# Miniprotein binders against q9bqp7, part 130

Target 1, 240 residues: q9bqp7
Amino acid sequence: VPQNWFPIFNPERSDKPNASDPSVPLKIPLQRNVIPSVTRVLQQTMTKQQVFLLERWKQRMILELGEDGFKEYTSNVFLQGKRFHEALESILSPQETLKERDENLLKSGYIESVQHILKDVSGVRALESAVQHETLNYIGLLDCVAEYQGKLCVIDWKTSEKPKPFIQSTFDNPLQVVAYMGAMNHDTNYSFQVQCGLIVVAYKDGSPAHPHFMDAELCSQYWTKWLLRLEEYTEKKKNQ
Below, E stands for the ipSAE of ESMFold2; O stands for the ipSAE of OpenDDE; V2 stands for 0.75 times the mean of E and O plus 0.25 times the DockQ between their complexes.

## First folded at step 13 (miniprotein)

Design Js10 (at its last fold request DockQ between E and O 0.92; V2 from the best seeds 0.79)
Fold by ESMFold2, fold request of step 16:
Structure Js10 (fold): chain B 240 residues (1-240), chain A 98 residues (1-98)
Amino acid sequence: as target 1 above (240 residues)
Amino acid sequence: NEEEVVRLILEAYKYEDEGDYEKAAELLIRAVKLARELGNPKLLAAALFLLVEAFYEMGRYEEAAEVARELVEVAKKLGDKLMEDLARWMLEEIEEER
């Protein structure tokens, strides 16, 4: 049980968009500051078992590829993920035309992988937008807020070289989603809130992406876990 | 040579994928011995790391603890704080079983 419990939803807000809202998605700039990011909190509070499994994987990869080969591999994975997110932002932005887009960004297996998901996405409200939870003191950069099959979601796009058909296979991704959701719901830069989440795992070979939908109840369950991770992070920093 | 150590460790990973920790441990004992003789602490740490897991999964806790203690010392020599912390954690897990 968290010592510093806080609700994920804001009763002063509606999830219905205001008709007077701009037609373009919000993109709040990320501000460098001293408060921790969601990803930093999660990285710093990994269980020892998670750290062991990650190190085990790294050691094997270094043996297979060599040090330089592993560095090149990880750099390539990072670049492909960045290109994927850039392509999705371009595709989902109503202000961009086809001629203004880099066509090489649109030609990838990852983009092919998500096509069936994208046809169910509409009503984009935010893209690559900063969120801050001023009370709990954390910040993040969410990928997308949009309707998926009629449900307004915080959507997180992930690339993977391994199939992830179950949400439990996505490790800390559900915690990222709810942390962004909770921050957005209490961030004064946003006039609306979101109660559902979606994790979309895209595949390099173009295989159909796996969507992992999170309804409000599931989001509340993961929110409790996020609060525990945030509390653990705060306690570590007190002890230094 | 060092290529032989790498081959032994990678083969051990394959046996662990199949759940054959006894065969993995056999290969890793050879890898550890060779890495010590070569004076290569990075390869030694890699072999010790996987060997701790193999002995632990086999229930050979005293042997796992001995390997984990060596891994702590090798990680310190390398300045590898992450591996040092993991090896200490693994040692604590082993002691809870023993």
Scores: ipSAE 0.731, ipTM 0.944, lowest interface PAE 0.7, mean pLDDT 87
Fold by OpenDDE base, look of step 15:
Structure Js10 (fold): chain B 240 residues (1-240), chain A 98 residues (1-98)
Amino acid sequence: as target 1 above (240 residues)
Amino acid sequence: NEEEVVRLILEAYKYEDEGDYEKAAELLIRAVKLARELGNPKLLAAALFLLVEAFYEMGRYEEAAEVARELVEVAKKLGDKLMEDLARWMLEEIEEER
């Protein structure tokens, strides 16, 4: 049980999305502060087993590709991910920003992969927007807040070369999503709250993306795990 | 000779993925020998790292501990702190199973 329990949902905020579709999605800039990011907390609180598995994979990849080949591979994966997020931001942005769409960004297997998910996405409220949890002292940059199949979600877009049909195969991604939810729900820059999460795993070959929907109950379960990771991080920093 | 070491280790990864840790260990022992002969500490560390896992999964904890101790020393010489820390952790896990 977390020592410093804090709710994921804000009882002071209405669960009802204000019916006014915001004409423009929120895009709050990330302030570079001494405050740790969600990603930093998760990375620094990985178990020794997780670190072992990642290193085992890395060692294998270096043997297969060589050191330079692995660097190139890593750089390409990063670039592809970045371009995918930029393309999604462009697609999900209001039509007035469409005139500057680089058509080349839209020609990817990853974009093809998510087309069936995008059909169910509406009511975009935030894109690439910073969230801060003032009480728990962490920040993050969320990809998207939108309605998925009529439910308001924090949406996190992921790229993968391997199928990830189960949410368990997404490692710490559920923790990231709920961390963003909890921060947004208590960030004064946002007038609404979210109760659901969505992880979308897009594939390079254009095969249908896997949506991993997280209801309020599942979000609450992962929230407890997130709080434990945050406490571990805080303790580790006090000992440094 | 370096290519042969790499081949042996990559084959060992496949055998471990299949659960054939005995065959993996056989290949890795050969890889360790060749890597030492070549004086390539990076390949030696890679082979030792995987060999610890193979011995551990076979319940050969004494041999796993010996290999893990060697990996600590190789990683120190390479300045690879992450590998050193992992090797120490693996050694702790092995000692808990004894």
Scores: ipSAE 0.769, ipTM 0.952, lowest interface PAE 0.6, mean pLDDT 92
Fold by ESMFold2-Fast, scan of step 13:
Structure Js10 (fold): chain B 240 residues (1-240), chain A 98 residues (1-98)
Amino acid sequence: as target 1 above (240 residues)
Amino acid sequence: NEEEVVRLILEAYKYEDEGDYEKAAELLIRAVKLARELGNPKLLAAALFLLVEAFYEMGRYEEAAEVARELVEVAKKLGDKLMEDLARWMLEEIEEER
């Protein structure tokens, strides 16, 4: 059990729509800060097994592509992910015009992959929005907060190519989702409560994306694991 | 030549994907020898890194430990702190099995 346990859910908040909630999704910009991000905490507290698997993948790719080829490959993977997220933000933004939506729609397998998931997404409350846990001192940039099949969720969009180059990122995805959830639930910039998560893994070839729904109980289980990772990060920083 | 060492290591990766650690180790032992002859410590480290895994998966823990110890020294000379830390961790994992 974590030494500095803190609850993921805020008893003063409801997940039901409030009449005073904005009709436009929130988009709070991420400010550069000394406070660590969720992604930095997770990267700095990877298990040795996760670090080994990542280094094994990197070594192989460098041998196949060369140093310059590997840099080009990782840059392209990053760019594809960025474009995918930009397209999703555009599609889910209720303020977009039809012309802007047409121009921003990417003709990619990833967008085709998520079509069946998007049909079940409504009531978007936040898009590409910053969260901060003022008490636990971490920040993050979440992809989306919306209702999925009637449940308000923190939704994280992931891309995958066959074979999957970042299998360890998939394993930490539940921790990332609950970290954002706990931060948002205690961030004064937000007034609602999120109790569920959704990880959507999209495929380059357009095959149907796999949704991984996380109910409140599962979120609470991963929250405890996130608190342990955050504790480990804090201890490593003290000893450096 | 360096291209031959790369070819051997990449072929070993494919055998490991298939679970054939014996074939992988045979190729990696040759890659290690050639990398040493070429005086290329980066390719040597790459071959040693995969060879530790091959010996470990085969239950050849004494050989895995010897290779891991050499990997620590090669990583130190390269200034590759990450590889050095991984090699030390691999030694710890091997010791638990022994």
Scores: ipSAE 0.742, ipTM 0.948, lowest interface PAE 0.6, mean pLDDT 87
ESMFold2, look of step 15: ipSAE 0.720; ipTM 0.939
ESMFold2 (binder alone), look of step 15: mean pLDDT 86; pTM 0.845
ESMFold2, fold request of step 16: ipSAE 0.714, 0.713; ipTM 0.939, 0.939
ESMFold2 (binder alone), fold request of step 16: mean pLDDT 86, 86, 85; pTM 0.848, 0.846, 0.841
OpenDDE base, fold request of step 16: ipSAE 0.762, 0.761, 0.758; ipTM 0.952, 0.952, 0.952

Design Js11
Fold by ESMFold2-Fast, scan of step 13:
Structure Js11 (fold): chain B 240 residues (1-240), chain A 98 residues (1-98)
Amino acid sequence: as target 1 above (240 residues)
Amino acid sequence: NEEEVIKLILEAYKYEDEGDYEKAAELLIRAVKLARELGNPKLLAAALFLLVEVFYEMGRYEEAAEVARELVEVAKKLGDKMMEELARWMLEEIEEER
């Protein structure tokens, strides 16, 4: 797929704030439908090497923890991630809605881990909000859209037990971020343009989170790769 | 003892992390033998899976291919289609190096 036919950025849109921007962050609900989600596209188009690495990790963990222990471990990781996202939504929202529910996690190492990142986050425009690319026919649910160090970003919050100091260590996360970005830039529910991404990896022990900033050029490079994954998904679905 | 097989495989993962493929291979060859003696195909598949990678990293392609072929058959008996597909893919990668 030619990148020129499906650009990530919409030249008709501005990244600068305007009077029509809502004072409350957007939170558009994700509707279930036959249109594929970003996560489904990525999961169904993993390379053989990616599948191998995931299976290698699973085999090792099952040997260490046992099958029941592995299930408990993955359930706990999922729950901690969910609570971390809920805490961040509460912290970044003007309205205090989730703080009572997230009291324990607000005291956690994950929140301590991201404090230095949160200091540089402002101008929140969307939280836990659905995006749809009408032309390319995919949907997604993004975590956050806000200014990071003065630049409007799609921000993805991650928890990890292993250090991830390099963007290459985040696997498909850059693709997920640019997929949301491209969708939002062409979604009529949004009036602004986002050109940057940010992946924030938080740690349970409170160690400083690793921010992986993606400028416009890097986002364009990953957008090309996302378009290839989307095309692969479409072809695989036709053959089913 | 299944616990001993598990310990051998986990120790092999640690040596593989450190790049000590010779020690990892030694431990995995022992794990494979014990898993066969115990008649535990899941542990056998786990040991064979890592052993294919270790032999490949060592440049021992003929042995890696033999192990990969056995892994395909073990995965078939287990009904583990994902492991079977991965084993076939690994075999293809190995044969390209040969």
Scores: ipSAE 0.703, ipTM 0.935, lowest interface PAE 0.8, mean pLDDT 87

Design Js12 (at its last look DockQ between E and O 0.88; V2 from the best seeds 0.78)
Fold by OpenDDE base, look of step 15:
Structure Js12 (fold): chain B 240 residues (1-240), chain A 98 residues (1-98)
Amino acid sequence: as target 1 above (240 residues)
Amino acid sequence: NEEEVIKLILEAYKYEDEGDYEKAAELLIRAVKLARELGNPKLLASALFLLVEAFYEMGRYEEAAEVARELVEVAKKLGDKLMEELARWLLEEIEEER
């Protein structure tokens, strides 16, 4: 049990999304401060087993590609991910007319992969928006808040070259999503609450993306795990 | 012949993925020998790193511990702090299984 328990959901906020479709999605800029990001907390609290598996993979990739080849590979993966997020932001933004969209950004296997998911996405409330949890002292940049199949979700878009059909194969991504949910639900910049999460794994070859829906119960379970990671991070920083 | 060492290690990865740790260990022992002869500490570290896993999965804990100790020393010489920390952790895990 976390020593510093805090609820993921805010009882003071109405569960009902205000029925007014916001005409414009929120885009709150990330402030650079001393507050740790969700990503930083997760990276610094990885288990030795997780670090081992990542290093094993890295060592194999360096042997296969060479050192320079591996650097190029990692750079390309990063660039592809960035372009995918930019394309999604453009697609999901109501103000961007089709004419202003870089057609080249839309011509990707990843965009093709998520088309069936995008059909079920509506009511976009936020895009690339910063969240801050003032009490728990962490920040994050969430990809999207929208309705998926009529349920308001924090949506996190991921790219993968390998199939990830199970949520368990997404590693710490569920923790990231619930961290963003908890922060948003207690961030004064947001007037609404989210109760669900969605991880979408897009594939480079255009094969159908895997949606991993997280209901309120599953979110609560991962929230407890997130709190434990945050406590571990905090303790590790006191000892440094 | 660095290419031969790399080939042996990559083949060992495939055997480990198949659960054939015995065959992986055979290849890695050869890779370790060749890497030492070449004086290539990076390839030596890579071979030793995977060989610890192979011996551990086979329950050959004494041999795994010996390889892990060598990996600590190689990683120190390379200045690879992450590999050194992982090698120390592997050694701790091996000692707990004895």
Scores: ipSAE 0.769, ipTM 0.953, lowest interface PAE 0.6, mean pLDDT 92
Fold by ESMFold2-Fast, scan of step 13:
Structure Js12 (fold): chain B 240 residues (1-240), chain A 98 residues (1-98)
Amino acid sequence: as target 1 above (240 residues)
Amino acid sequence: NEEEVIKLILEAYKYEDEGDYEKAAELLIRAVKLARELGNPKLLASALFLLVEAFYEMGRYEEAAEVARELVEVAKKLGDKLMEELARWLLEEIEEER
């Protein structure tokens, strides 16, 4: 895939709100099909070094926790992440009615962790919304599109798995964000332009979350790397 | 005692975290011997996997290659295709350094 022939930004679009749905953030449902997701592309194109480090982490955890303990740990991490995303969608959605169960989830350590970030988030345009790059043929489900400190961003919420961190390369997180960005910028369901990214790492103990802001230039650099991963995925599929 | 083998491997992980690959290798060599005596190929694979890394980081490439070759065979017998693939890749990386 030629990086210059598939730009991340769509020069025909602006970052101003779409008037066709002024009061409700977009939530396009993800349609399941044979088209690969961003996460699948990234999982299938991990370097041997990344696969080695992941297996090393897994081997150590299994020795420490046992097979059953590792399974329970992984399941709990997944469930906590899911609940964190559901709570954030609830907080950022203007039409959602809070129930007692939802209010209890909003008091979690992860939600406390992101409070200072949420104060700088406004103008929400999309929540848990599907994106598809029609010419590059990949799909994704992004967490949030909103203004962060006045700049329209694709925002990705991450939980930090403590005390033993899951060795997930932080280098793939920027690739995930720009993949969603490029898809949204070329998806006919959306009419605006996103040029910035934000990765927010929340902590279970309520420690202040770390925001990793990506400006347009940095997004363009990671876009080039994403295109290489997508090309590698496509090539591996042809050889199978 | 399988618990003793596990303790040796976990202690070796801690030494590798500290960059002390020499002490990690000493513990792993003991773990490998005990795992073989116990006839536990899964623990043997775990010890060999980490031992390859320890020898590689120390620049002891001939020993790393020998351990990696044994890991390939142990992984094949276990039916662990991912470990077999990683062991073969490690062997290729080691031979490139040699």
Scores: ipSAE 0.755, ipTM 0.949, lowest interface PAE 0.6, mean pLDDT 86
Fold by ESMFold2, look of step 15:
Structure Js12 (fold): chain B 240 residues (1-240), chain A 98 residues (1-98)
Amino acid sequence: as target 1 above (240 residues)
Amino acid sequence: NEEEVIKLILEAYKYEDEGDYEKAAELLIRAVKLARELGNPKLLASALFLLVEAFYEMGRYEEAAEVARELVEVAKKLGDKLMEELARWLLEEIEEER
């Protein structure tokens, strides 16, 4: 139960883009400033159990691959994720021509994995776009805002080598989604709001991705947890 | 040699994946002994780290605490502040179970 409660939704905003919204997806540039990002807040408020599990995994990987092998592995995973996000931005952008798309970027197991999800995605409103919550003092860069099966969602794309059939297997990702949602709903750069979230976990081997839909009620539940993490971060910052 | 220690620890991870903490602990006790003989504190810390978990999951809390205390000292020797913090946290968790 957070001490500084704030609503995730803005009652002064419609859940539908109005006629004055641009037809091209928004891409608000991320501005570096003194307020923390969503990912920094989450990283700096990990529980000791989460830190233990991460260290356990790292120790095992170093034993398997050696220190140099582990560095190469983590670099390759990062690069795969980056290319996946670039491919999705390209696929979802109505302004790009086919010859401006890197065909190798489009030929990956991760892209094959999400094809069935992309068929249900339409009405893209934002891609790789910055959000800021001026009252709660945090910033983020959301992946996508679009309709999924007719519902406008903040969509977060994830790569994984392990199956994640349940939302609980995605750890802090639901918090990340609702933090972006809350910021967008109160950001003056946006004229509309979003009440649903979607986490899409894609697999390297091309297996069908798992969508994790979050309705408004579930988003509100995770929003409370996000507020607690933000509160914890703020208290740590005051004590430094 | 170091390769034998690494193989023992990795096999212990596999047994822990299966929930066989007793077998994992057997392998890790051997890994700890060999790592001490080699004078390799990084491998020693790696083996102790997993052995604390094995004893904890088995409910052998006094043994888990002993291993965690050694891990604290080895982490200090290595200058590994994260491992030291985790080892101290583990010791606190074990004390709550005793």
Scores: ipSAE 0.717, ipTM 0.938, lowest interface PAE 0.8, mean pLDDT 87
ESMFold2 (binder alone), look of step 15: mean pLDDT 84; pTM 0.821

Design Js13
Fold by ESMFold2-Fast, scan of step 13:
Structure Js13 (fold): chain B 240 residues (1-240), chain A 98 residues (1-98)
Amino acid sequence: as target 1 above (240 residues)
Amino acid sequence: NEEEVIKLILEAYKYEDEGDYEKAAELLIRAVKLARELGNPKLLAAALFLLVQAFYEMGRYEEAAEVARELVEVAKKLGDKRMEELARWMLEDIEEER
């Protein structure tokens, strides 16, 4: 159990919309800060097994593609992911203006992959928005907060070239989702409560995306694991 | 020829994925020898990295330890701190097996 436990949910908040809430999704900008991001905490606290598997994958890819080919591959994967997120923000934002560039983004295999998920997404409250946990001292940039099949979720969009049909195949993604959730629930820039998560794994070939829904109980379980990772990060930071 | 060494290591990856560590080790021992002859420390490190795993999975802990120690030294010379760290962790795990 974590030494510095803190609740993921805020008992003073509701998941129902406030009458004063704007119809436009929130987009709080991420400010430069010395406060660690969720991504950095997770990267700095990887297990020996995670580090080994990542290095094994990297070594094999370098042998298959060459040094330059590997750099091109990773740059391309990053660019495809960035474009996928930009397309989703455009699709989900009522104020986004479609341009010819955006039309090309909307035709990707990844976007085709998520069409059946998007049909069940409504009531968007935040897009590409910064969250900060003032008490636990971490920040993040979440992809989306919206209703999925009627439940308010922190939604994380992922791209993959290989099938990820089980939640355990997504590694630290559940931790990332609950870290954003806990921060948002205690961030004064937001007034609502999120109790559910959704990880959507989209495929380049247009194969149907795999949704991994996380109910409140599962979110609470991953939250405890996130607190342990954050504690490990803080401990390592003090020894440097 | 660097191309031949790469081919041997990639074939070894496939055998390890299949759980055939004995066949992987045969290929990797040849890859290590060729990489040393070529004086290519990056290919040498790549081959040694997989060979440690193959010996470990076969229960050949003394050989795994020897290969892991060489990998530590090769990684140091390359300035590859991640590989050096991994090699030390692997050596630690091997020692725990007795």
Scores: ipSAE 0.690, ipTM 0.926, lowest interface PAE 0.8, mean pLDDT 87

Design Js14
Fold by ESMFold2-Fast, scan of step 13:
Structure Js14 (fold): chain B 240 residues (1-240), chain A 98 residues (1-98)
Amino acid sequence: as target 1 above (240 residues)
Amino acid sequence: NEEEVIKLILEAYKYEDEGDYEKAAELLIRAVKLARELGNPKLLAAALFLLVEAFWEMGRYEEAAEVARELVEVAKKLGDKRMEELARWMLEQIEEER
């Protein structure tokens, strides 16, 4: 087992709503600190095979588009993803209006892609909210915590240019989701327990998004893999 | 010219997608020669990188190792630390297979 083994679910917490739960979605601001983020841990513990495949893709794209074309392409992909998340936060938050957001954010193909998923989302508990695992010492910024088809989920919104119909196609996304879940379940800023995850892959052309639901058992399996990545990160940091 | 080198490397990518590493290697060997003649270290690194993979996949480990060692040196001169680390890792993997 990993060093400092810890369960993903908190035995002191209920997955049922309680009367003290806030009526407005939580949005805890992300604080700067020495504690590593989930994305940093995952980036710095990619297998050499994953790094190789990423570099192979990058090299090919640079040859196809040129260096400036590749920079423009990656900048546009990043901007589209950011705008997609901003649009979703606006749609799911009752306190945000079209006047306070760019009109174009609400009309992207990505938003059309997720409409059928959004019909099944309700009871939003957190949006763009910081989580910290106090014992394992990592932080993250999760997209959304809400009920999907009646089950409370950490929901992660992803954009993709290529179809991702299988969870195996989403790379480290399951690890990211369970890392946020474990942190939230052990973060004193939150009072509820999340046991399920949902990765939603949206498409630019408006094709129906692929939802990848992760039940408690699958979350526990990926949590074990996340703990190994976190241990690897800690060991690499000591040996630098 | 540089355009010809790029075309050779992109065609090699397509052959590798099909699992035809022998044809890919043939194109990449030519791309490496032309990139050296042009004195373009970025195109040279790109061709060498894919050529290491082609030789590795074919089980031609001695040739893969030689190409990987050259890639390490080219990446160092370019200041491309990621490529240098990948080339060193590939060399380690190749030497374990030998």
Scores: ipSAE 0.700, ipTM 0.934, lowest interface PAE 0.7, mean pLDDT 86

Design Js2
Fold by ESMFold2-Fast, scan of step 13:
Structure Js2 (fold): chain B 240 residues (1-240), chain A 115 residues (1-115)
Amino acid sequence: as target 1 above (240 residues)
Amino acid sequence: NEEEVIKLILEAYKYEDEGDYEKAAELLIRAVKLARELGNPKLLAAALFLLVEAFYEMGRYEEAAEVARELVEVAKKLGDKRMEELALWMLAEIIEKLGSPEAEELRKLLEEAKK
């Protein structure tokens, strides 16, 4: 159990919209900071099993593609992911239309993959927005906060070459989602409460994306695991 | 030649995907021998890395430990801290399966390698 437990949900907040909520989705800029990001904490505290699986994948790819081919492949995967996030932000933002973006970006297999999920997304409250947990001292940049099938969620868009039909196959993604959720719930830049998460895994070939919905109970379970990872990171930093 | 070593290792990956660790190990033993003869420590490390997994999954823990120990030394020679740390962790897991008190000493070495 974590030594320095802190609640994920804020009893002073509600998930219901009110008259003071902005009409345009929030986009708080991420500032460079000495405070660790969610992704850094997770990368620095990967389990040995996760490190093994990542190294196994990397070794195989290098053998298949060569060192230079592997670098090109990973750069391309990163670029496609970045473009996918840009397209989703554009689609969900009231300020932009699809015609104002790169046609190749809008017609990608990833966007086709996620169409059926987008039909159930509404009431967007934040897009590509920074969160900070002032008490636990971490920051993050979340993808989206919106209603999915009527429930307010932190939504994380992921791309994958291989099917990820189970939440367990998304590794640290649930921890990333609840870390953003806990930060947002206690960040003074936001006034609402999020109690649910959604991980959407989109596929390059246009195969239907897999949605992994996380209710409040599941979020609380992953929150405890996130607190343990954060504690590991903090302890490791103190001992360096 | 290097191409043959790579081909053997990639074929072993495919057998491991199918859960055929015995066939994977046969190919990897050949890859290890050839990589040593070529004097290519990167290919040797790649073959040893996958061979540790094959022996471990087969429950052949004594052989897995022997291969993991060699991987630690090869990783040190390469200056590959990530592989060294990973090899030490794998070795600790294997030695623990064997019920040896050496596992605790290896975990301490793993913590020092992280620094």
Scores: ipSAE 0.684, ipTM 0.893, lowest interface PAE 0.6, mean pLDDT 87

Design Js3
Fold by ESMFold2-Fast, scan of step 13:
Structure Js3 (fold): chain B 240 residues (1-240), chain A 106 residues (1-106)
Amino acid sequence: as target 1 above (240 residues)
Amino acid sequence: NEEEVIKLILEAYKYEDEGDYEKAAELLIRAVKLARELGNPKLLAAALFLLVEAFYEMGRYEEAAEVARELVEVAKKLAEELGDPEYLKRMEELARWMLEEIEEER
């Protein structure tokens, strides 16, 4: 019951820049601890239906590609995602010159996919930065905090082979975003308030990325769902 | 042969994508028979797993339950052969969940 008393937004914080804000984006390193990550909590609290669908997908892929082919496929998907995130951090970092950027990373279809989104991104406040909710005891590594169309957002970059034109198609991604937001808003390493989220789904073929903007009300709704998943995780750990 | 069984199962996946569970079940019943004749428990488990879903979606709950129970027995054999007790535990949990879903619909 007490877990439902924790608000996502911190009433003592402002979303507006002040004179004490750093001039460079924050990049707090992730400290390894027994404290669970957002990703771990979500992975360990999947519904039986979600577990079934994942197993169904895995078995189909293994039949299509073979065991070794499946391992190669999943490795390549992971590597492509990692390179996409590295390219975005490079593009959004004000400290890097054009000559310091890897031109091969900038040529990917995923980067082409997000060009129209990047035009609306400014005022970068954090990149690849660790967050921790001291009271709720969870950690995370967020991709980006920046203004999107004038609103300060936690921005999460995703790659997908299938179109994701609706936020409902992004599954647990809204929960991941609000978990980072709630942690950042209550983390003493940060001084500002974030009230909006943005999930950007980029496509390998360069098709225009789908942005899923989450206003404060939608973030509050997903925050309630995240708190339930966090409680499930805690209870499952007590019973193991 | 093994390639024929794999082809049948993959065709069944395509029919399920189209919502044609009756055709999928027809192909999977053939796949199960061939996998048993080949003595290939891995392909047998794969065919049984998808067949549970096909029968469930068709409302053929008694058949779905029978297939789910056989899946557990095949998973036990596979876990022994692979030395993977976590595989057995995972398949048992999924099969129990499927049986619970079947009972709730009945």
Scores: ipSAE 0.655, ipTM 0.901, lowest interface PAE 0.8, mean pLDDT 85

